# Ledger of designs, part 36: VHH binders against NADH dehydrogenase [ubiquinone] 1 alpha subcomplex subunit 10, mitochondrial (ND-42)

Target 1, 347 residues: NADH dehydrogenase [ubiquinone] 1 alpha subcomplex subunit 10, mitochondrial (ND-42), of Drosophila melanogaster (Fruit fly) (p91929)
Amino acid sequence: TKKYSVFNAIFDKTSKRFDENSKVICVEGPIAAGKSKFAKELAEELDMEYYPAVDLDLIYINSYGYDMRKLDPQLPPSCRSYDVRNFCLDPSHDLAAQFQIRMYMLRYSQYIDALQHVLSTGQGVVLERSPYSDFVFMEAMFRQGYLSRGARSVYNELRQNTIGELLKPHLVIYLDLPVDAVKKQIKARNVDYEVQSKVFSDAYLSDLEQLYKQQYLKDISTHAELLIYDWTAGGETEVVVEDIERIDFNQFEADIHNKKMLDWRFPLEAEWCEARIKYCHEKPDLMNYFNVPRFDVPELVRSADDGKVWRDVWFNAPGMKYRPGYNADMGDEGLLTKTKIGINQGI
Short names: E, the ipSAE of ESMFold2; O, the ipSAE of OpenDDE; V2, 0.75 times the mean of E and O plus 0.25 times the DockQ between their complexes.

## First folded at step 20 (VHH; framework vhh_7mjh_2)

Design j1 (from v3 with M107T; at its last read DockQ between E and O 0.65; V2 from the best seeds 0.77)
Fold by OpenDDE, fold request of step 21:
Structure j1 (fold): chain B 347 residues (1-347), chain A 125 residues (1-125)
Amino acid sequence: as target 1 above (347 residues)
Amino acid sequence: EVQLVESGGGLVQPGGSLRLSCAASGFTVSSNYMSWVRQAPGKGLEWIGRIYSGGSTWYNPSLKSLVTISRDNSKNTLYLQMNSLRAEDTATYYCARDYTVEWPHDTGWTYFDSWGQGTTVTVSS
């Protein structure tokens, strides 16, 4: 009865909540472009929800703040942590493929959350990067020899199976910096693993630029509005806001031949509701597309023996024995009053 | 001792149907993830699908075959129903106990700690 009432409540309010600011905006650009600062400021100025760039902390840091990377000495090499720092310092490592796939998954997951937010609240969202542009990194890695053909194949299959489940952004903002400027910015921000990285070569950075401009932006512009700014010397967020305000996102509704904003053309309230339900309640199903074992790519396969060790180590770590809120060793209280024993069924 | 024993394989004509069984011992099927995997002659292993401990199923999106995975808890047995079989479905079919690390912890990394001996399905006119 409560589920039905929530459904009825959703039917009455979804379209009414949408206004001119109910948009999905993705901020894109090369590394060290200042995307984070800009995206955050943009979100604030537009009164939108900000979604920062994803990273592997989302996987390795549990809900209690314990960093699972501390367990690496106890884990087989195939099961050890591999994050952006590891990639920068050792890009040819076998775990680089898994790293990139995880990044895609995290971006995919975040984007679903963003869609949920827009559809549920009517508040627009600003994301730093998106799952749509993630392939730029995969391809660049591949071109530099950091990913095998097999790994690329797996990634592409995952993308193909998942990306169509999403609603494309209304607006993509690309902060453009030449390769030299990117290098300067990397040096300036002085992140140790970035400065020392062999990854950020002219070749790699050029590949990123080429893939962004010649593939991603071209493709996404068929659906989304596109704003490109020379951001070499930085820019003013206010200028971008003014440009956004000049865009008529509804101008394409009457043109059936124009594919702009096609994913957001909901003629019926029922369709809005369906979309909301999809992203609010079916996210686990959407994430299942990643749960497809592959046997043909060795670097993506772990042995059963390693898996067993990993399981034993991970689920005996602090805060991992039970679901969040059910770990007494971490200070969780009220366990006796909780009706459901939160057994962490992670594996 | 954990054991899995597949059965039900054989020769079938194109368009036919077949139901494979996997009898488990030493553990409870309903308490575990279980998967079906096949290997066609001269090809690598291909994951078909999984049944979760909760009873929900997930299938390989790339699979063109019409399959349904189910289980009988009372018999501690896993099933694979295959319909509209084609020559390309010719393979040895394996059941396996499945350990999958799912989102948000990982990207569906899966290992199998126990396999059956396999049952062979041949689709030929």
Scores: ipSAE 0.881, ipTM 0.954, lowest interface PAE 0.5, mean pLDDT 93
Fold by ESMFold2, fold request of step 21:
Structure j1 (fold): chain B 347 residues (1-347), chain A 125 residues (1-125)
Amino acid sequence: as target 1 above (347 residues)
Amino acid sequence: EVQLVESGGGLVQPGGSLRLSCAASGFTVSSNYMSWVRQAPGKGLEWIGRIYSGGSTWYNPSLKSLVTISRDNSKNTLYLQMNSLRAEDTATYYCARDYTVEWPHDTGWTYFDSWGQGTTVTVSS
């Protein structure tokens, strides 16, 4: 198999860390396509960092290992947890809209971490999906009646306010399976809530395929290199590695109208440094673009009373009363002072 | 008793400027996140921006170039400076306590529990 070329010496300057390995690769495809196995193998072959698919455990399991979903009996219905299991079993629930926005936020958050890694270390990354393709799921859910017109409007506004702050990937790899093969693999995986779900109908899976191919892949291919593989019977990661090694990621230099890699064209070291600062230190500001509320979509706005209950329950859960490392009830020691965690409030 | 009193509204010409005030009592403005919101006649509530307890600000992207939020901690008062006003800025303006929770905590949106009577701004020639 062919080695991916690597620049072995990395320096303090951001531009000096970059070589042929310093790429952002996104692996895309339908559910049950084998993305996780392929993406992990690809990352190993290319000596890149692997970023697995996001899930809501990233926000529901706190830093002490407590599962915040256990709080649901103490919470109003509008504040209860809702994850992929809930979506598969009850996709028409009012919380489905919030769930889909949180999935976008998680992918957005993970992508910032991946950009930070590339810009700090020069090591490339392989991600399982990305914020750029996330809208495919929102649109498919809308078409199937799982999201209101208002919720779709909010999602699109949030995306419009956020997506431009990221750097598009260098390469997108789409693992293509027809709908009938996807349905067979869902059954073969035999995950109980997926098998029981009405979500994975021909209509929904066809909508996902159409949105990926006719909207996402068409759009991203003007800005990134694109590889598409028939993955119905799986495939050989080594073949994809060889194809990647043949890509000239600099072909845009010969054509002033070529938009590929546009986000990664930094003629000045100051621009590299600005990007590094942004993704290393400004993540709270980037995530704060999601805190622009809309009040016209009832399923996305909690009443003031519900919000108060949520704050009282959430910030008194195990490990949530103080900052991580200051919770004596969780075994932390040597505490000289404590500041109680509470939104907008000091002790 | 928490109380918020907005003032400074009035009639202004297109292209003009106004500064609105929000006097707070019963709590400390600098220990809280505070928001400005507005409601145009016949329309829903629109969020303008927030000032955090540390003094930094965040704005609705649609309004960012037109507004500035500030405060005077010695007077326990919040301000909204509006510039280059347009007819669509005609609305009743409210200040409110803001309970926004930062990522990665649940960032669900919540209606306000404490806001004032509002102050009306009319932009017309």
Scores: ipSAE 0.756, ipTM 0.905, lowest interface PAE 1.0, mean pLDDT 87
ESMFold2, look of step 20: ipSAE 0.721; ipTM 0.892
ESMFold2 (binder alone), look of step 20: mean pLDDT 79; pTM 0.800
OpenDDE, look of step 20: ipSAE 0.842; ipTM 0.932
ESMFold2, fold request of step 21: ipSAE 0.749, 0.728; ipTM 0.902, 0.894
ESMFold2 (binder alone), fold request of step 21: mean pLDDT 80, 79, 80; pTM 0.799, 0.800, 0.801
OpenDDE, fold request of step 21: ipSAE 0.874, 0.875; ipTM 0.952, 0.951
ESMFold2, last read: ipSAE 0.753, 0.735, 0.747; ipTM 0.906, 0.897, 0.904
ESMFold2 (binder alone), last read: mean pLDDT 79, 80, 79; pTM 0.802, 0.803, 0.797
OpenDDE, last read: ipSAE 0.872, 0.865, 0.870; ipTM 0.950, 0.945, 0.947

Design j2 (from v3 with F27S V29F; at its last look DockQ between E and O 0.66; V2 from the best seeds 0.00; counts 0 for: unsure alone 58.9 < 65)
Fold by ESMFold2, look of step 20:
Structure j2 (fold): chain B 347 residues (1-347), chain A 125 residues (1-125)
Amino acid sequence: as target 1 above (347 residues)
Amino acid sequence: EVQLVESGGGLVQPGGSLRLSCAASGSTFSSNYMSWVRQAPGKGLEWIGRIYSGGSTWYNPSLKSLVTISRDNSKNTLYLQMNSLRAEDTATYYCARDYTVEWPHDMGWTYFDSWGQGTTVTVSS
């Protein structure tokens, strides 16, 4: 049973919001390429919504600002936090596999939000990376021995089960830097765990470049327009804007064999409405595709005892006992009825 | 204390179908997730799917076209319908009480804290 009826969709015609600006643009490139500055400037120039790179703060910092990572001493080792800082300093840790799966989930979640925005408002979006390129990091981690063959298998199965539910981007922009320039930029950024990182070797950075260019960019260019720039010394965003303005995003209309923009070809208004319903109202169902247990990869299995400890600690943390806005211990007022999160859902 | 008892297993021909049942004892059946899991001889556990008390179902994508899970909360019974069975579907089939960590919490984790004894399905030609 769907919540969004056809009658509501009939009177809210999605196609009327769309114009030449209603595009999904993904900015790609190595770490420290200057993607954030460029993507933000591009979004401003194009009057689009900017989506910054994801990180684990999105999971660990709750709506009241409490950092759930502080719970680690109360948690079994399998349930403890592990973020990009941990990965950079200790990449061979048992939790590295789940870390990379969480990064994919976060990029997937953000991409749904971006699709919702485009389909609801008609305003285009610029994202710093995407779920489509996430596998580049998983594969590079595997090649360096940070992931087991089993963990790689789980990741690939999760991706296979989820990625097809999204709409591929209209445009991918790759900011190209050679490995030596990337390493110089990492030092110049002077983020302590990046500078001290055990991960950013020549081998790892070269693997990322190869995987991007020989697998990701080749694959995505069959569906999206692709622009590649030498960004060693940076560049001017306005030049890229001018190049984008010269792209014919509708060239597929003149060639039956052209597969570009296939995901965005909706011949019927009902199909636009179905897509809008999917990304506006069905995100929990989309995220639930990640809940397919595998029992054969020990570092990705949490025992029932560990899970019970996690549940008790997590849902009794500051700000986690009730829904946001109903936690008197965090200063919320006017509370007549409270229902604990997890108790109502988990028993 | 939740107890789970599977039934309905047996010998079937390839292409046949079976409906397995899982009888639950205890008051928590209507308030939680329930899962089916199987184990082929000499192989590890394979998750089949789960169902919430409200009827929402999720399946292992590799098995989705082959199985249907349902539940009858008034009878505290979980069902697994299997169609077009093949030799590789030969396994012991278990039901289990399922706790899945959902978005947006610490996502991707599922654990099972109560298991049935299993019922054996043999598909042979």
Scores: ipSAE 0.572, ipTM 0.815, lowest interface PAE 1.8, mean pLDDT 85
Fold by OpenDDE, look of step 20:
Structure j2 (fold): chain B 347 residues (1-347), chain A 125 residues (1-125)
Amino acid sequence: as target 1 above (347 residues)
Amino acid sequence: EVQLVESGGGLVQPGGSLRLSCAASGSTFSSNYMSWVRQAPGKGLEWIGRIYSGGSTWYNPSLKSLVTISRDNSKNTLYLQMNSLRAEDTATYYCARDYTVEWPHDMGWTYFDSWGQGTTVTVSS
């Protein structure tokens, strides 16, 4: 993959790759709204790249397909896995805070990849949810007593330090379902840990709805276009496509006081280049914003003793000794010809 | 066992500068990440910043003071340069060996296994 450099930018103009479909679309809505199906269909219809909802499998399943959750019996309790299933079954667990922060990180990471894709290829993207709406879940968890005030503070600090580095979406599509319909859909899809979960109470679901509508959608609409659909009985993707096609995303360019699409107003090609470089090559730096140790929130602190045990267990697991692609024991080849050092540093 | 010893603390006037040192012994200093942490009177621990084995640095975004972390691997010594010191920078400063798991693995978990005794910095007119 040719490193996109400032020098190459002279010949490879990012703006020339853009067309009417070079957009970032985020599909939002309550749990079990049918976002996955819709988002996928939408991406197909618009010939865009689809980014499914993130989950902690992205953390616990390594690049070789090994599920790190298998190591839980060897790990201290503070270092054991905690995913959405665990949250549904035991939302008051101390690891719930870490879980939510990780979800934000994953959404953040995915969004960077999506931006990279758009800027590098010109192909639009459809994402199921975004890092911008992630606070809805954090706040709902907090309201239900599943997060401490300290954990909320840490989350907000992380968000404040990271969210401004991104380019906001062009379009947000909100699939609207009343709480009763959401409950019905949760039952219908019949996921064991969801159906049995106390998390999906009327209060929690109502909080999600309220936070989405009264905070997130209001805020994001200052920048992005917004489409809201009653999705109680489902909907037709074609109708949404038609509505999207009617939107003029460039109508605000002449108004310097209008904040619509402000993040995407690049008068100079150099600015496009800078954005492309940022998301193509500086992702590790962007992710470093999450590497801020906090001592004031006990449930987010790992002891040295536990940490040591965890490290020893994790990095001795199959495929974890070296960086992905550098594990000969896993069948990786060409190690001598690879230019990157395959050793996990800093562990 | 790794031993860390901080030095360089003392009384400074507002607007002054101070350079702290941390001498490491008994370990492969060059291969480890090192961090500075401080504790103001009556407050909790606050992470200041980290220096990687390669010399790159990362700082706490919430810091208002001007700080620079550096290291001399040949001397097994970590440094913290502080400029334009304020009263609020009054604290005991600690160096620590840190282990950070970077993205994409366990996304930013850090633990500290070795701490110095600390050196006290007092900023007062």
Scores: ipSAE 0.807, ipTM 0.912, lowest interface PAE 0.6, mean pLDDT 92
ESMFold2 (binder alone), look of step 20: mean pLDDT 75; pTM 0.758

Design j3 (from v3 with S114H; at its last look DockQ between E and O 0.59; V2 from the best seeds 0.00; counts 0 for: grease 24.8 > 24.2)
Fold by ESMFold2, look of step 20:
Structure j3 (fold): chain B 347 residues (1-347), chain A 125 residues (1-125)
Amino acid sequence: as target 1 above (347 residues)
Amino acid sequence: EVQLVESGGGLVQPGGSLRLSCAASGFTVSSNYMSWVRQAPGKGLEWIGRIYSGGSTWYNPSLKSLVTISRDNSKNTLYLQMNSLRAEDTATYYCARDYTVEWPHDMGWTYFDHWGQGTTVTVSS
């Protein structure tokens, strides 16, 4: 796993790292389909890096292991944490809209990390879901009345401003289960907030299936190779590996009118280097595409009063007062000076 | 204590250009994030763009080819340059002090704690 600075990228040709293993594979399917077990086995069999499903721990657990959700009693209701447990138990809550936007942001952030890995090392990646399929969940939530028309509009604008900056996957693998099998698997997993939840109704699960099959898979297959498997009784990862090995990902590379693998066709070494710089060193700029405020959706607007309280509470929490590595309250040592963190304190 | 005063608005012909100013007092513009926001008659607020404390800028994608935000730190003043103005650019234009949560923190929130009174731009023959 080699790491490069911007200056090393100038002197080290990116294209020399690529081989048949240098692929982005996304594993898709309904909840409880067995995606985690399959994706992990697939990554092991292909000698690829595995990226598990995202969750809100990625933003709520700080660098020192402190859980920022403990701050909720000190925060205004609009600023409190809201994760998958909250959604399953209270999906009509005002915070559901921001929750779904954060899920997209986290999938987007993880996908950048995955692109960085491929472009820096040449090792392929296997991800559980992706930013490209995230809209399926937003749209299903909207159809069930969990998101307002305004919230849907905000989400779609954010996606429109961001998704084009990524490179689409080489392969999408869809693990197909009918709704009744999904419901049985949810009960078998026996996660208390999932079992208690009203969210996983026939209507919601059917909407997810239809959105996946009739919108997402149809659209992404114009670029990515697509493998679909009936996974009702599970399956053998080795069979999928054999199917992948039979795919010719370069079949259409010379055809300028064919869209397959278009995002990965770089005629010049400089374009490979530009892609590596973008995903290895420009992640903060890519994430900044999300910072386009709207004013017309009350549940997605934070008042100045609430924001001031949040700023004071958040940036005085354990491990949050100074940069990571500079917090003596968390045991950091040898510090000569400290720069206090806050909103608008850095770049 | 904190004050923001916009100026430079007025009547402009379609296709024309205009530079708006925002004079700040009670704080330092270069130590803060600043935004321009507009409101067309009978419409809601529309965010135009931001200048960060370090001087970099970020714009609403729908407007980014039409506007430029800059500042003069010696005058503690923020500017909005607008070109190729059209009738739909008729609005009241506000400057505001901007607080944006950036990655890797709990990203997704922006709030504005101080606003100017606005300056009105009318684009009409």
Scores: ipSAE 0.750, ipTM 0.903, lowest interface PAE 1.1, mean pLDDT 88
Fold by OpenDDE, look of step 20:
Formats: structure tokens, sequence, C-alpha cells
Structure j3 (fold): chain B 347 residues (1-347), chain A 125 residues (1-125)
């Protein structure tokens, strides 16, 4: 991939790639609302790139397809895997805080990729959820006693340090289901760890609903357009498409006091270029905000002893010795022509 | 044997500057991540910043003080330059060998396997 530079920007104007479909759309709603189906269909109808909901497979399954969770028997308890299934089965576990922070990180990372895609190609994107709504889950977990105050504080600090680096979505679509309908859908899809989970209580689901409607949607609507649909009985994607087509996303461009679409108001091509460079080439820097050691939250701290064991096990696993593409034992080729072979740290 | 020895601490007036040193032995500083951590009296440990093996640096966003981390490879020594010191910067400062797993492999888990004894900085008029 040719490095997009300021010099290249003279010939490759980002703004020229943009059309009416160059939008960031986030699909939101409670669990089991049918977001995946809808978001995928919407992306297809609008000829946009689809970004599915993130999960911890993005962390635990390496680029070679090895599931790192297989290593759990070799790891100290504090270093073992903890994904959505674990959360559903044991939400009070100390690793729940780490789990939630990782979810935020993954959503954050995905969103950067989505922004990069829009800015580089001009093609719009449809995402299932976003880093902006992730706090809804954190707060709900906290309210139910699954996160400590300390963990919440760490999360909020991370959010504060990172969320402002992004461009807010153009459109948020909220699929609305009452709690009873959500419960019914959870039962209907019959995922074992969900059906038997104590997490999906009326209280938790109500908290999610309240946080979504009263905090997230309220806040995000100051910038993004918002469409809300009763999705209890499902809906027609075509209807939503029609509604989207009626929206004038440029109607506020001349109003300096209106915050709608403020993040996307680039009067100068240089500003577009800067944004493109940021998300195309500076993602590692953006992700560094998560590389801040904390000592004040015990459940987010690994001992040196545990850490050492974990590292030894983790980075000796298949495909983990070197960066992706640099593992000859996994069949990687052309290593002599590659410039970087190390994973991230020397001995 | 791995050893870290901090030096350069002392009494400074508000607005003053101080440069701390961390001499390492038993390993190569430039081949490792190195961090500075401080502990104010009666408070917990606070991570200040890191220098990567590649030479880039990253600092705690919550820090209000001006700090710069550098190293001299020929001396196998880590440095912490602090400017415009305030009373709140009073603390014992530690250097540590840093093991961090970065994205995309993890969320930035860090452990420190070796610490110096620390050097005390007191900012007072």
Amino acid sequence: as target 1 above (347 residues)
Amino acid sequence: EVQLVESGGGLVQPGGSLRLSCAASGFTVSSNYMSWVRQAPGKGLEWIGRIYSGGSTWYNPSLKSLVTISRDNSKNTLYLQMNSLRAEDTATYYCARDYTVEWPHDMGWTYFDHWGQGTTVTVSS
C-alpha cells in the first residue's frame, strides 16, 4: 500500500473521492436486536463496507488461526482468557474489567479502520456499534456490581484520552426493543451461555436501555443524525434506506454554531489530508493511549511473576514468535526482504 | 546480574529543573523498553513514561509536568529530564525495565521485572 503523504495529496485529493454515500453509519441497539442482519443488509443496499461487531476472537485468535485460549491451562489464573462467554457465565470475575476495556479498545481500533476506509476510498461504512456507545456497557456493568469503581475510573480515563481523536459518525441508527422483547430474542436465538446467564436480568437490560436512550443517543445526536426504529417485530431495511436518503447531511455546513457534522467540516483540502494521514499512518500512535500502566486497580495489574510466565507461554505459541508475516515455521516467505521481524520488544 | 541505579535526586525550588539518571548493568537499555515511575509521599505508584527499544517515547497523558525521557546507549543509561518542577512533583523516582505487550496482541499489559532503588526529588521553596 503506497504511503499516503502530503506530497501525494497534491495529486490524490481526498475530497474528490467523497460522494453522498461517503458516510459513517453506526447501528446501535440492545443485545439480540438483530443488528448484525440489519447492518449487513444496510451496507449491501447502500454499497458500503460492513464492519461487524467486535469480539475477543480478535485478540485470542492470531493471524494464523491459532486460538490462544488453548494456552489457558499453562497460564496463571490472572492471565487466562476471558471473553463474552466467560462474562455471561461469571460476570463477577476479576477479569471482567479487563474484558470491558478490551472491548472498548477493539471498537476503537475498528472505528479507526473504518475512518481510514472512508477517507481513503470514499466508500461509506456501516458499523455494528461504536466506541462512542461502549460506555453504556461499562456503566451497566458497574451498576450491577461487576466492575469496581477503580476499573470504571480507568475506563473513563482511557475513553477521555482516546475518543476525541476520532471523527464522530454521520448517522446513528438505533433499533429499539423493549426489555421483554430482548429477553424473548435471547431465548429464541438459544445461545447456551446467554440463556443461562444471570447477566441479562431485567435490571441490567433496563440499565442498558436507559443509558443508551438518556445518555448516548442524547449526546451523539448533537453531532450525528439519529434514526430510531421500533424493531420489536423487525423491520424493512428499504424503509430505513429511504429515510436516510431524505437526510441532508450538509444542511448545517454554513452554521458555525451548529455542532451537527462538525467533525466532518473540512474547508481546506489540507485538513482532509491531515485526517487521512492520521488514520492511515498514525494508528499505532493512537493505540498507544492504551499502553499506560496502572498500579491503583489491582484487577488490572499483573504481577511480574505472572507476567513473565504469560509472556513466555504466549510468545512461544504457534505463530507468535515474530510479527505476522515473519514466521517461517508457519509458512511465511520472503523474510529476507522484510524490514521488521521483531514482535515489539527485544531481550 | 541485572541492576538499575538511579541518581540525580535532591532538593529543588519550584520552577527549577532536574535531570535524573538510571545506570543499568547486566542488560542493554537500548534493547528494552524502559520506564520511569514515581511515588509521592502517601500516594501510590504513578507511571511517568516509557522509551521504546526503537527510541520513541510515550508519556502518561495525565502528567502536568514537563518531562523528557532519553538514553545514552554508550553509557547504558536512562535519563529523565524534568522542567518547571512543582511541589506536586515531590516523589521518589524509579526506573524499571519494562515489558509491555502492545496492540494488537493485547491492551498494553505491562510488568516490570527490575526496579532501581529510587532517587528522591523534593520540590520546595
Scores: ipSAE 0.826, ipTM 0.927, lowest interface PAE 0.7, mean pLDDT 92
ESMFold2 (binder alone), look of step 20: mean pLDDT 81; pTM 0.808

